Miniprotein binders against D-amino-acid oxidase (daao-1). Designs and how they scored, part 2

Target 1, 310 residues: D-amino-acid oxidase (daao-1), of Caenorhabditis briggsae (a8xj44)
Amino acid sequence: IQERIPDSVVTIIAEKFSPNTTSDVAAGLIEPYLCDDDVDRVISWTKSTIQRIQEYMNEGNPGAESQEQSGYWLQSVKSVPKWLEVMKNVKILTGNELKMVAKRPEHKFGIFYTTWYLEPTPYIKWESDKFLKNGGKIKNSKIQKIEDVEKEFGLFDVILNCTGIGARHLIGDNEVFPTRGQILKVKCPSVKHFFIDDQFYALLNDTTITLGGTADRHQWDRTINPKISEKIFQENCKNIPSLRSAQVISSHVDLRPSRVTVRLEAEPDSKVIHNNGHGGSGITLHWGCALECVELVKKVLAGKPGISKI

## First folded at step 1 (miniprotein)

Design HB7
Amino acid sequence: SDEVFKRMSEHIQRAIDNLRKAMETGDPDQIEKALEQLYKALRELWEAIRSGSPEDLEKAFEQVLRAIEELFKVLDSEKQ
ESMFold2 (binder alone), alone request of step 1: mean pLDDT 64; pTM 0.449

Design HB8
Amino acid sequence: SDEVFKRMSEHIQRAIDNLRKAMETGDPDQIREAMELLKYAVRILEWAIRSGSPEDLREAFELVKFAMEILREVLDSEKQ
ESMFold2 (binder alone), alone request of step 1: mean pLDDT 67; pTM 0.534

Design HE3
Fold by ESMFold2-Fast, scan of step 2:
Structure HE3 (fold): chain B 310 residues (1-310), chain A 80 residues (1-80)
Amino acid sequence: as target 1 above (310 residues)
Amino acid sequence: SPEELRRKVAELVAEAMKRALEEAKGDPEEVAELALRIFEAIYRILEEHGVTVEIEVRDGKVRIKIEYNGKTVEIEIEDK
């Protein structure tokens, strides 16, 4: 918003900031996961994020390591989603190739492809530093209702609701629900490909591998279950045997902000714009959604000469 | 009695674990990792003595809930 709307004054108000957010737990692999049913919309947003990452890499990864990574997706039931068209080096595995990588009876179909990844924590820090350098403001506050924002911080021309799971109580969006996810971070530098199957995944980061995982719909429990972490590790070791030598670093659990469809829209007769419900695709969709938010903000501002009140 | 001894052992273990976790420092991710590894190392012993431990990462904080012999002890650890 601040980069694309001249003379804007932007304030970010949040209870939690990086490195303590749900986004910091994300592996940062670019592909749709637990998100909107609108395939074309999701693909468009993903493509925008990929373009941004490519530009970022061409600048030398100034704030965070970002890179291409290749790997395997093994399936029990064949699925070749349309979003694969934005990926590189897509190859359906032959029977002999599948036999070389399959580790389970249910690994019956396989796809090899190349995508991108973005390190969440250093990326968020870089964006935040850039935001502050350009005159942005950050306020730490626990907001219970959207109406409380203007009571505590003064009037705004536009309020962008990016509260994720909080949208359920902050604005009464009952279509928002949690998908509980538990992951394990390990170090194993010899592993050079991601590996995804129907239940488990190993996704490469700069210095760690994110092992997953769970996706428990409508579960609000943020408690780490040590037995689940043990299972995630053991099961991923079956898919990638070299992980048996990995150093275990940390376990995490967070609630992915799910919704049947991503909500990206301006409220009628309101200054509020919603951007939530990205599920497991927050990083994958972030830049595309941000660009569309800029257009919504411009439209709202064009209709508001001077100070507005709700 | 043997039952009284077992309950006392469970209570002492829960108290010792609480103190160890309270002394942990660092960001919530590192504290959660430490708490998880401690729990994983001793959970079988704790379960045998009727001690249960729940570790929760919520709102940038690590909460540890220890339950034993009908008693509950909860501690909260923040980034220091």
Scores: ipSAE 0.000, ipTM 0.103, lowest interface PAE 24.4, mean pLDDT 71
ESMFold2 (binder alone), alone request of step 1: mean pLDDT 63; pTM 0.408

Design HE4
Fold by ESMFold2-Fast, scan of step 2:
Structure HE4 (fold): chain B 310 residues (1-310), chain A 80 residues (1-80)
Amino acid sequence: as target 1 above (310 residues)
Amino acid sequence: SPEVVRKLAEAMKRAIEEAVKGDPELALRIFEAIYRILEEHGVTVEIEVRDGKVRIKIEYNGKTVEITIEDGKVKVEVKE
């Protein structure tokens, strides 16, 4: 919004900031996961995000933490989703190629492809630094109801609700629910390809590998379960045997803000715009959704007769 | 209480100074860990980063604590 609407004054109000957010725990591999049934919307948003990541990469340091990554997706039931058209070097594995990488009876079909990844924490810092340098403001506060924002901070022309799971209680959106995911971060420099199957995944970051996973719908428990971490590690070692020598760094629990359909819309006759429900695809969809938010802001501002502040 | 605020500000200053000599990025990350505790008590925090200077303003119960980090130096001011 700051870049696309000249003379806008933008304030971010949040209870938590990076590196203490759900986004900081994400692996950062670009691919749709637990997000939305509208395939064309997802593809459009993902393409925009990839273009933003390419800009980040082209700046070098700080963009050095982002790159293209290739890997394998092995399946028990054949699926070739349309969003693969966004990816590079897409190849359905031949019988011999599949046999070389398959480690389980259920690995019956395989796809090799190239996508992008980014490190969430340094990426969020890059965006935040740019935001602050261009006059943006940030304030840490616990908001109980969206109506309380203007009571505490003064009047705004538009309010963007990007509260994720918090949208459930802040605005009463009962369609929002958590999908609990537990992951394990390890170091194993020799692993150069991501590996995904029906239940587990190993996703490469710049210095670590994110191993998963779980996807427990409607679970709010933020407590790490050591038995789940052990299972995630052992099962991923079956898929990538070299992981047996990996250095285990940390375990994390992430409550993915799920909704059957991503909510990206302006409330009728209101200054409030919603951008929630990205599930496991927050990073994958972020820039595309942000660009669509800009258009919604413009529409809300155009619908305010007598206001000439932006 | 005002005494608790003063003690907390002193503890934060010492923790940042000792853990992060001349590295304002790491100092900011350490402070973000500390603010997680503060948010549980309804404390309002403003963070501003400009030209290598980090200003952190903490407000609660009418008292303000301002922390400035510049050139590896940490300054803490308590205001009523």
Scores: ipSAE 0.000, ipTM 0.101, lowest interface PAE 25.3, mean pLDDT 70
ESMFold2 (binder alone), alone request of step 1: mean pLDDT 65; pTM 0.512

Design HFD1
Amino acid sequence: SPEEALKRAEELFKKHGAVVILIEVSDDPELALRIFEAIYRHGVTVEIEVRDGKVRILIVVTDSPEAVKKAVEAIKRAGVKVEVRTE
ESMFold2 (binder alone), alone request of step 1: mean pLDDT 60; pTM 0.425

Design Qe
Fold by ESMFold2-Fast, scan of step 2:
Structure Qe (fold): chain B 310 residues (1-310), chain A 103 residues (1-103)
Amino acid sequence: as target 1 above (310 residues)
Amino acid sequence: SPEQAKELVREAQKLLDEARRLIEEGDPEKAEELIEKAFKLLERAYRIAKEGNPETVDELIKQAWELLKRAMELVERGDPEAAKRLLEEAREIVKEAEELLRK
């Protein structure tokens, strides 16, 4: 909004900021996961995000490398989703190629491809620094209900609800629910390709590898389970034997803000616009969703005098 | 207990039929909601069947449960056509389980 709507005054209100957010835990690989079923809009949003990542990369990837990354996706049931058309160097593995990388009876089909990744924490810092440099405001507060925003901070022309899992309580959106994911971060610099199968994944970051995974729908427990971390490690070692020599760094729990469809819409006869329900694809969809949100803001403002905005 | 398991399996089958129809009509979002409801019903049926029904019924319900989980993952990864194939398999398994519970 700040970049695309001149004269806007934007305030971000949140209880937590990077590096302590749910988004900071994400691996940052660009790939649809646990998200909207409208494939065409997901593809559109993903393409916009890739363009934004290129802008970030061109400004020097401060503190961490964002780049193209290649790897393998092995499957028990053949699936060639349409969004693969966004990816580079997509290749269905031949029988011999599959045999070379398959480590389990269920690895019956395989795809090799190139996508993008970013480091969430330095990327969020880059966006935040740009926001603040251009006059944006940040305020630390826990909001209980959306109507409390104006009671506490004064009147706004538009309120954008980007609260993720919090939308369930703040708005009463009962379609929002958590998908609990536990991951393990390790160091193993010899691994140069991501590896994904039906249940587990190893996603490359600048200095670490994110190992997963669990996807426990409707689970709210943020407590790390050491037995789950051990299973994630051992199972990924079956897929990538070199991981057995990895240095284990940390475990994390993420409550992915799931919803059957991404909610990107303005409330009728209201100043509230929703941008929630990205599931495991928050990073993958973020810039495309943000651009569409700008258009919704413009429509809401078309009915109001003045230019002060949130 | 066996009668409760039968009812849950019948309810799940109805939801799977509707979900398949919704996918064919281009509404995979509503289909996912129904798949999730069917999954929970099969979970309950499995627990009930495990206590007092033939091992075969337990195994069939478990197989349908795994297929539904896999179908949901495929929809979430952007491949509703692959998900539809697994839903069709799960539906046949649910029918088989229902037939065995009637006997």
Scores: ipSAE 0.012, ipTM 0.501, lowest interface PAE 8.5, mean pLDDT 79
ESMFold2 (binder alone), alone request of step 1: mean pLDDT 76; pTM 0.707

Design Qg
Amino acid sequence: SPEQAKELVREAQKLLDEARRLIEEGDPEKARDLIELAEFLVELAQYIAKEGNPETVKELIKIAEWLLKLAEMLVERGDPEAAKRLLEEAREIVKEAEELLRK
ESMFold2 (binder alone), alone request of step 1: mean pLDDT 67; pTM 0.595

## First folded at step 2 (miniprotein)

Design EH6
Fold by ESMFold2-Fast, scan of step 2:
Structure EH6 (fold): chain B 310 residues (1-310), chain A 80 residues (1-80)
Amino acid sequence: as target 1 above (310 residues)
Amino acid sequence: GSEFTLEITFENGVMRVRVTYNGKSFEFEIPDSPEEMLKLAREMAERLAKELGLDPELVERFLELMRRYFEEYLKEHKES
């Protein structure tokens, strides 16, 4: 908003901030996962996010020298989704190529490609630092209702609702539901490619690998289940045998804010704009959704002359 | 510059107002007292003109903006 709407004053109000957020636990691989069924929207948003990542890389920030990784997606039933058009070096595996990487009878079809990734915590810090340097404000508070925002923090011309799973209770959005995901973080420097199949995945970060996972729709339990962690580890070891030597670091549980369709819209006759329901693709869609939010803010402000800008 | 930015926040029963114009900012507090809000806004408008160099037209628009915010605040706090 700051970069696209000059003369704006932006305040972020949240109960938790990085490094203690759901986003800090994400693997950071740019790939649609548990998100919107509208493929064209997803493609558009993903392209915008990739452009932002390239900007992040090009500024020469420490630890941002290369935000790309290549790997394999193996399937039991052939699927070549349209969003692959945004990826690099896409290749359908054939004959010996598939045979070399397949580790299960159900690995019947395979795709190799290159995508982008982010280390969530340093990336969030980079965006937050830019936000604060440009005059943005961050306030730590627990909000029970959207109506309470202006009572506690003053009047705003526009309110962006990015509460995720909280949207179900805070604004009565019954379409939002949790998808419980449990992951395991390990260290195994010999693994050089990501590996995804129908149920499990191993995604590379700078010093760790994120192993997953579970995607339990409509489950609210935030407790780590050690048996699930063990299963995630053992199953990923079948796909990537070198993981047997991995150092196990930690287990995490996250409730992903799911919705059949991402809600990115302005409330009729209201100053509230919704941006939620990104499922497991929060990072993949973030910049594209942010840019579309800017356009919605402009439309809301067009109905209000914006005397604060005089 | 013919533009200014306005930020209003409520913290611990106090309304904080920050006005930024041509790279300079001026901040003040208004007690959470509906009966004093408009009176204090007018008083602060004179200080904004002096400290930030707002011309009379911008001062008038600032007062109109503050009046709008106070009216919405009072609507939300019927008994306050």
Scores: ipSAE 0.000, ipTM 0.078, lowest interface PAE 24.7, mean pLDDT 65

Design F02 (from FD4 with L17W R21E Y24L)
Fold by ESMFold2-Fast, scan of step 2:
Structure F02 (fold): chain B 310 residues (1-310), chain A 80 residues (1-80)
Amino acid sequence: as target 1 above (310 residues)
Amino acid sequence: GEYTLRFEIPDNPEVMWELFERMLEVAEKLGATLEIEFRNGVMTVRVRLPSDEETAREFLKRMEEIAKELGLKVEVEIKE
């Protein structure tokens, strides 16, 4: 909004900020996961995010913590989703190629491709630096209800609800629900390709690998289960034998903000715009969704009595 | 109580981010509310603290420590 709407004054209000957010723990691989069934929307949003990541990779001096990464997706039941059109070097594995990488009887079909990844914490820092340097304002506060925002902080022309799982109680959006995921972070610098199958995944970051996983719908429990961590590690070692020498760093539980469809819309006759329900694809969809929010803000501002177009 | 802090910062995003991050950590621990704005190389922080005098003194002391560690000078204005 700040970059696209001249003379806007933008304030971010949140209880917690990076590096202490759930987003900071995410792997950062660009790939649709546990999100919207509207494939064309997802593709459009993902393409926009990739363009932003390319911009991020081309800026900075110590180097961007973002890069292209290649790997394997092995399946028990053949699926070639349309969003693969966004990826690079997409190749369906031949029988001989599949035999070389398959580690389980259920690895019956395979796709090799190149996508992008980013380190969430440095990326959020880069975006935040730009936001603050361009006059953005930040306030730390815990908001109980969306109606309390203007009572506490004064009047706004538009309010964007980006509260994720919090939208359930802050807005009363009963369509929002958690998908509990447990992951394990390890160090194993010899692993150079991501590996994904029907249940498990190993996603590469600069210094760590994110191993997963679980996807338990409607589960709110934030407690780490050590038996699940052990299973995630052992199962990923079957797919990537080199992981047997990995250094285990930490385990994490994430409640992904799920919804049957991503909610990206303006409330009728209201100044509130919603941007939530991204499930496991928050990073993958973020910039595309942000750009669409800009268009919604412009429409809300143009439609309000007494508010001029900026 | 209400306080306004002003930090002059060099054109270095690492220093700006480090200051921002560390201030928010202290604010969360001490129950302070911050409004942060950057303009012309100056970070202005408006702070609301609990009435507790001990907490206010600890917050300001920690801000001065952070400024010193980052090689910055901080100006403090107190408003009752």
Scores: ipSAE 0.012, ipTM 0.533, lowest interface PAE 7.4, mean pLDDT 73

Design F03 (from FD4 with L17F F20L R21E Y24W)
Fold by ESMFold2-Fast, scan of step 2:
Structure F03 (fold): chain B 310 residues (1-310), chain A 80 residues (1-80)
Amino acid sequence: as target 1 above (310 residues)
Amino acid sequence: GEYTLRFEIPDNPEVMFELLERMWEVAEKLGATLEIEFRNGVMTVRVRLPSDEETAREFLKRMEEIAKELGLKVEVEIKE
């Protein structure tokens, strides 16, 4: 909004900021995961995010670490989703190639491809620094209901609700629910490819590997379960044997803000715009969704009394 | 109590982010609420703290230590 709408005054109100947010736990691999069923909108949003990442890479990654990375996706039931069209070097594995990488009976089909990755914490830092230097305001507060925003902070022309899982109680959006994910972060510099199958994944970060995973729908428990961490580690070691020598760093629990469809819309006759329900694809969809939010803000601000007759 | 902290915006964005990160950690630990605004080369932080004098003193002491370690000057104003 700040970059695309001149003379705007933007205030971010949040209970927590990076590095203590749900987004900081994300692996940052650009790929649809636990998100919207509308494939075309997801592809459009993802392409916009990839363009933003290319812009940062072209600037020499000034605080926003990003890279291209390649890896394997092994499946028990063949699936070649349309969103693969945005990826590079996509290759369906031949029988011999599949045999070389398969580690389980259920690894019956395989895809190799190259995508982008964005390290979440330094990226959020870079965006936040830019926002603040250009006159943006940040206010730390725990908001319980969206109507409390203007009661506490004064009037706004537009309110963007980007509260994720909080949308359930903040606006009574009962379609929002958590998908609990537990992950394990390890160091294993010899692993050079990401590896994804039906249940588990190993995703490369700058200095660590994010091992997953769980996806427990409608679970609110933020407590780390050590047995789950052990299972995630052992199962990923079956897929990537060199992980057996990995240094274990930490475990994390993430409540992914799930919804059957991403909610990106303006409330009728209201100043509120919603941008929620990205599930496990918050990073993948972020820039595309942000650009669409800018257009919704412009429409709200340009609302004229009486509309054109058609 | 309400306090206002003012910092000159560091030229190095890494220093600014480290300042923000460390201020947030202290605020969360001590139950403080922060409002941060950047204007005219100055970062203004408005802080609301519990009425406990010991907590207020600890918060301000930690802010001064953070500023010193990062080579920054901090101006503190107590507001009622």
Scores: ipSAE 0.000, ipTM 0.206, lowest interface PAE 20.3, mean pLDDT 70

Design F04 (from FD4 with L17I R21L Y24F E28L)
Fold by ESMFold2-Fast, scan of step 2:
Structure F04 (fold): chain B 310 residues (1-310), chain A 80 residues (1-80)
Amino acid sequence: as target 1 above (310 residues)
Amino acid sequence: GEYTLRFEIPDNPEVMIELFLRMFEVALKLGATLEIEFRNGVMTVRVRLPSDEETAREFLKRMEEIAKELGLKVEVEIKE
């Protein structure tokens, strides 16, 4: 909004900021995961995010780590989803190629492809720096209800609800629910490809690998289960034997803000716009959803009596 | 009580972000509310703290330590 709507004054209000957010735990691999059932929307948003990442790579943006990454997706039941069309070097593995990488009887079908990744914490820091330097304002506060925003902070022309799982309480959106995920971060520099199967994944970050994982729908428990961490590590070692020498760095639990469909819409007869329910695809969808939010903001502003139209 | 902190930030985004992160960590621990704005190389932080004197003293001490560690000057203004 700040970049696309001239003369806007933007204030971010949140209880927590980077590096203490759900987004900071994400691996940053660009790939739809636990998100919207509307495939065409997801593809469109993902394409926009890829373009943004490509711009960062081409400009050599400092503090915004991003690059291409290739790897394998092995399956027990063949699936070639339409979103693969946005990926590079997509190849269905032949029998001999599959045999070379398969590590389990259930690895019956395989796809190799190249996607992009974005290192979440440096990227968020870079965006935050730019936001603040361009006159943006940040306030920390625990908001109980969306109506309280203007009571506490004064009047706004538009309010963007990007509260994720908090939307359930803040606006009563009962379609929002958590998907509990537990992951491990390890160091193993010799591993150069991501590896995904029906249950587990190893996704490459700049200096670490994110091993996962779990996806427990409607679970709220934020407590790390050590037995799950051990299983995640052992199972990924079966898929990538080189991981046996990995250094274990940390374990994390995250509640992914899930919803059957992403809610990206202006509330009727209201100044509130919703941008929630991205599930496990927050990073993958972020730029596309942000661009669509800009258009919704413009429409809300155009519909208000007594406001200068942009 | 209410305080206003002003930091003169060099043209180095790493220092600015590091300052922000450390301030936020302390604010969360001590129940402080921050309002942060950047303008002309100055970060202005408006702080609301619980009225107990010990918490206010701890917060200001932590802010001074952070400023020193990052090589920054901090100006503190107390209102009421």
Scores: ipSAE 0.000, ipTM 0.315, lowest interface PAE 15.1, mean pLDDT 72

Design F05 (from FD4 with L17E R21L Y24W E28F)
Fold by ESMFold2-Fast, scan of step 2:
Structure F05 (fold): chain B 310 residues (1-310), chain A 80 residues (1-80)
Amino acid sequence: as target 1 above (310 residues)
Amino acid sequence: GEYTLRFEIPDNPEVMEELFLRMWEVAFKLGATLEIEFRNGVMTVRVRLPSDEETAREFLKRMEEIAKELGLKVEVEIKE
């Protein structure tokens, strides 16, 4: 918004900020996961996010490693989803190549590819620093309902609801629900490629590896279950034996803000625009969704004669 | 041009897997195509590269670096 609408004054209101957010815990691999069934929308949003990552690499990531990683996805039932078209170096494994990397009887089909990733905390800092330098404002507050925003902070021309799982109580969106995921972060320098199968994954970060996974729909429990952490570790070790020597760092629970369809729309006859329901793909979809929000903001402003910029 | 690389199959399957993944990554970056065959304890890689001489030299140098890092020996045969 700030970069695309000249002379805009943008205020972010939130109860928690980085490095203390749910987003800071995400692995950051760019790949659709537990999100919208509209494949073309997802592909379009993902392509925009990849372009933003390239800007980040050029401008805001001095001395950091390339934001790319290669690996393989092994499947029990063959699937070649359309979103692979945005990935690099896509190769369907031959029978001999599959036999080399398969670790389980159910690994019957395999794809090798290269994708992008973001370290969430430094990336969020880069975006936040740009926002503040360009005159953006940040307010720390817990909002109980959307009507309270203007009562506490004064009038706004547009209000963007980006509250994720909070949209369920804040705006009464009953289609938003949690998908509970537990992950384990480890250090293992010898592992240089990501691995994904039908249930488990090992995703590379700059200094750690994110091991998963669980995806428990409609579960709200934020408490770490040590038995689940042990299972995630042991199962990933079967897929990548060198992980047995890994140093275990931490366990985390993430309540992914799920919805069958991403809600990216303006409310009729209202100044409220929704951007919720990204599930496990919050980082993958973030910049594409943000750009589409800019267009919705322009449309809402054009419908108000007193503030329209023709 | 066409090239053939031969590696003795390592006893450690993770070393073999790492060799495979790194070779494909380099091949994709340089526009090479690889055909891999395993016979008699030897991995034979048949490589087709763009006609650019500099690209061929870079590919072969990178293959030798990978072999050295993984403690493997590679034999290279050049065909036309």
Scores: ipSAE 0.075, ipTM 0.590, lowest interface PAE 6.4, mean pLDDT 74

Design F06 (from FD4 with L17Y R21D Y24L E28W)
Fold by ESMFold2-Fast, scan of step 2:
Structure F06 (fold): chain B 310 residues (1-310), chain A 80 residues (1-80)
Amino acid sequence: as target 1 above (310 residues)
Amino acid sequence: GEYTLRFEIPDNPEVMYELFDRMLEVAWKLGATLEIEFRNGVMTVRVRLPSDEETAREFLKRMEEIAKELGLKVEVEIKE
């Protein structure tokens, strides 16, 4: 909104900010995961996010100039989803190539490709610094109900609800539900490619590797289960034997804000616009969804006589 | 009230699992909410307890007993 609507005044209100948010523990690999069934919509949003990543690569902190990684996706049942058209260097593995990387009987089909990733904490810092430099405002507060925003902070022309899992309670969106994911962060500099199969994944970050995973629908428990961490580690070691020498750094639980479809819409006869339900694809979809929010903001403003153009 | 407990991560993972099982049992019985994070060789447990003074004292007493029995040192920070 700030970049696309001139003279806008934007305020972000949240209880917690980076580095203490759920987003900070995400691996940041750009790939649709546990998200909307509308493939064309997801592809469009993902392409927009990739364009934003290219801007980050050009303007970010030292180290941001390379936000690409390559790796393997091994499958028990062949699947070549349309979103692969967005990726680079896509190659279906030949029988001999598959045999070199397969570590399990169920690794029957393989795809090699190059995608983008975002280190969440420095990326969020870059976006936040840019937002603040351009006059944006940030306020720390826990909001109980969406109607309390204007009672506490004054009138706004538009309110964007980006509360993720909180949308279930904050606005009563009963279609939002958690998908509990547990991950393990390790250090293993010798691992140079990501590896994904039907159940487990090892995704590269700048200095660590994110090992996963679990995807337990409708589970709210934020407690780390050490037995699950052990299983995630051991199973990934079977896929990537060099991980046996890895240094274990930390475990995390994330409640991914799931919904059958992403909710990206303006409420009828209201100044409220919703942007939630991204599941495991929050980072993958974020910029595309943000751009579509800009168009919804313009539509809401056009429907209100006497309201400013922000 | 809110409390933060910090433990040096045990060398033996079975000790870590025993710590978790016992902490979760106490939390369930006393109505506490736990958020656990492992970072830089330290296990950090963020605890939210009912405002009842007696319940808070019982919880902290049980945590110290568990740490002692498992041979662990625990640092407690109170955010009141």
Scores: ipSAE 0.000, ipTM 0.086, lowest interface PAE 24.1, mean pLDDT 71

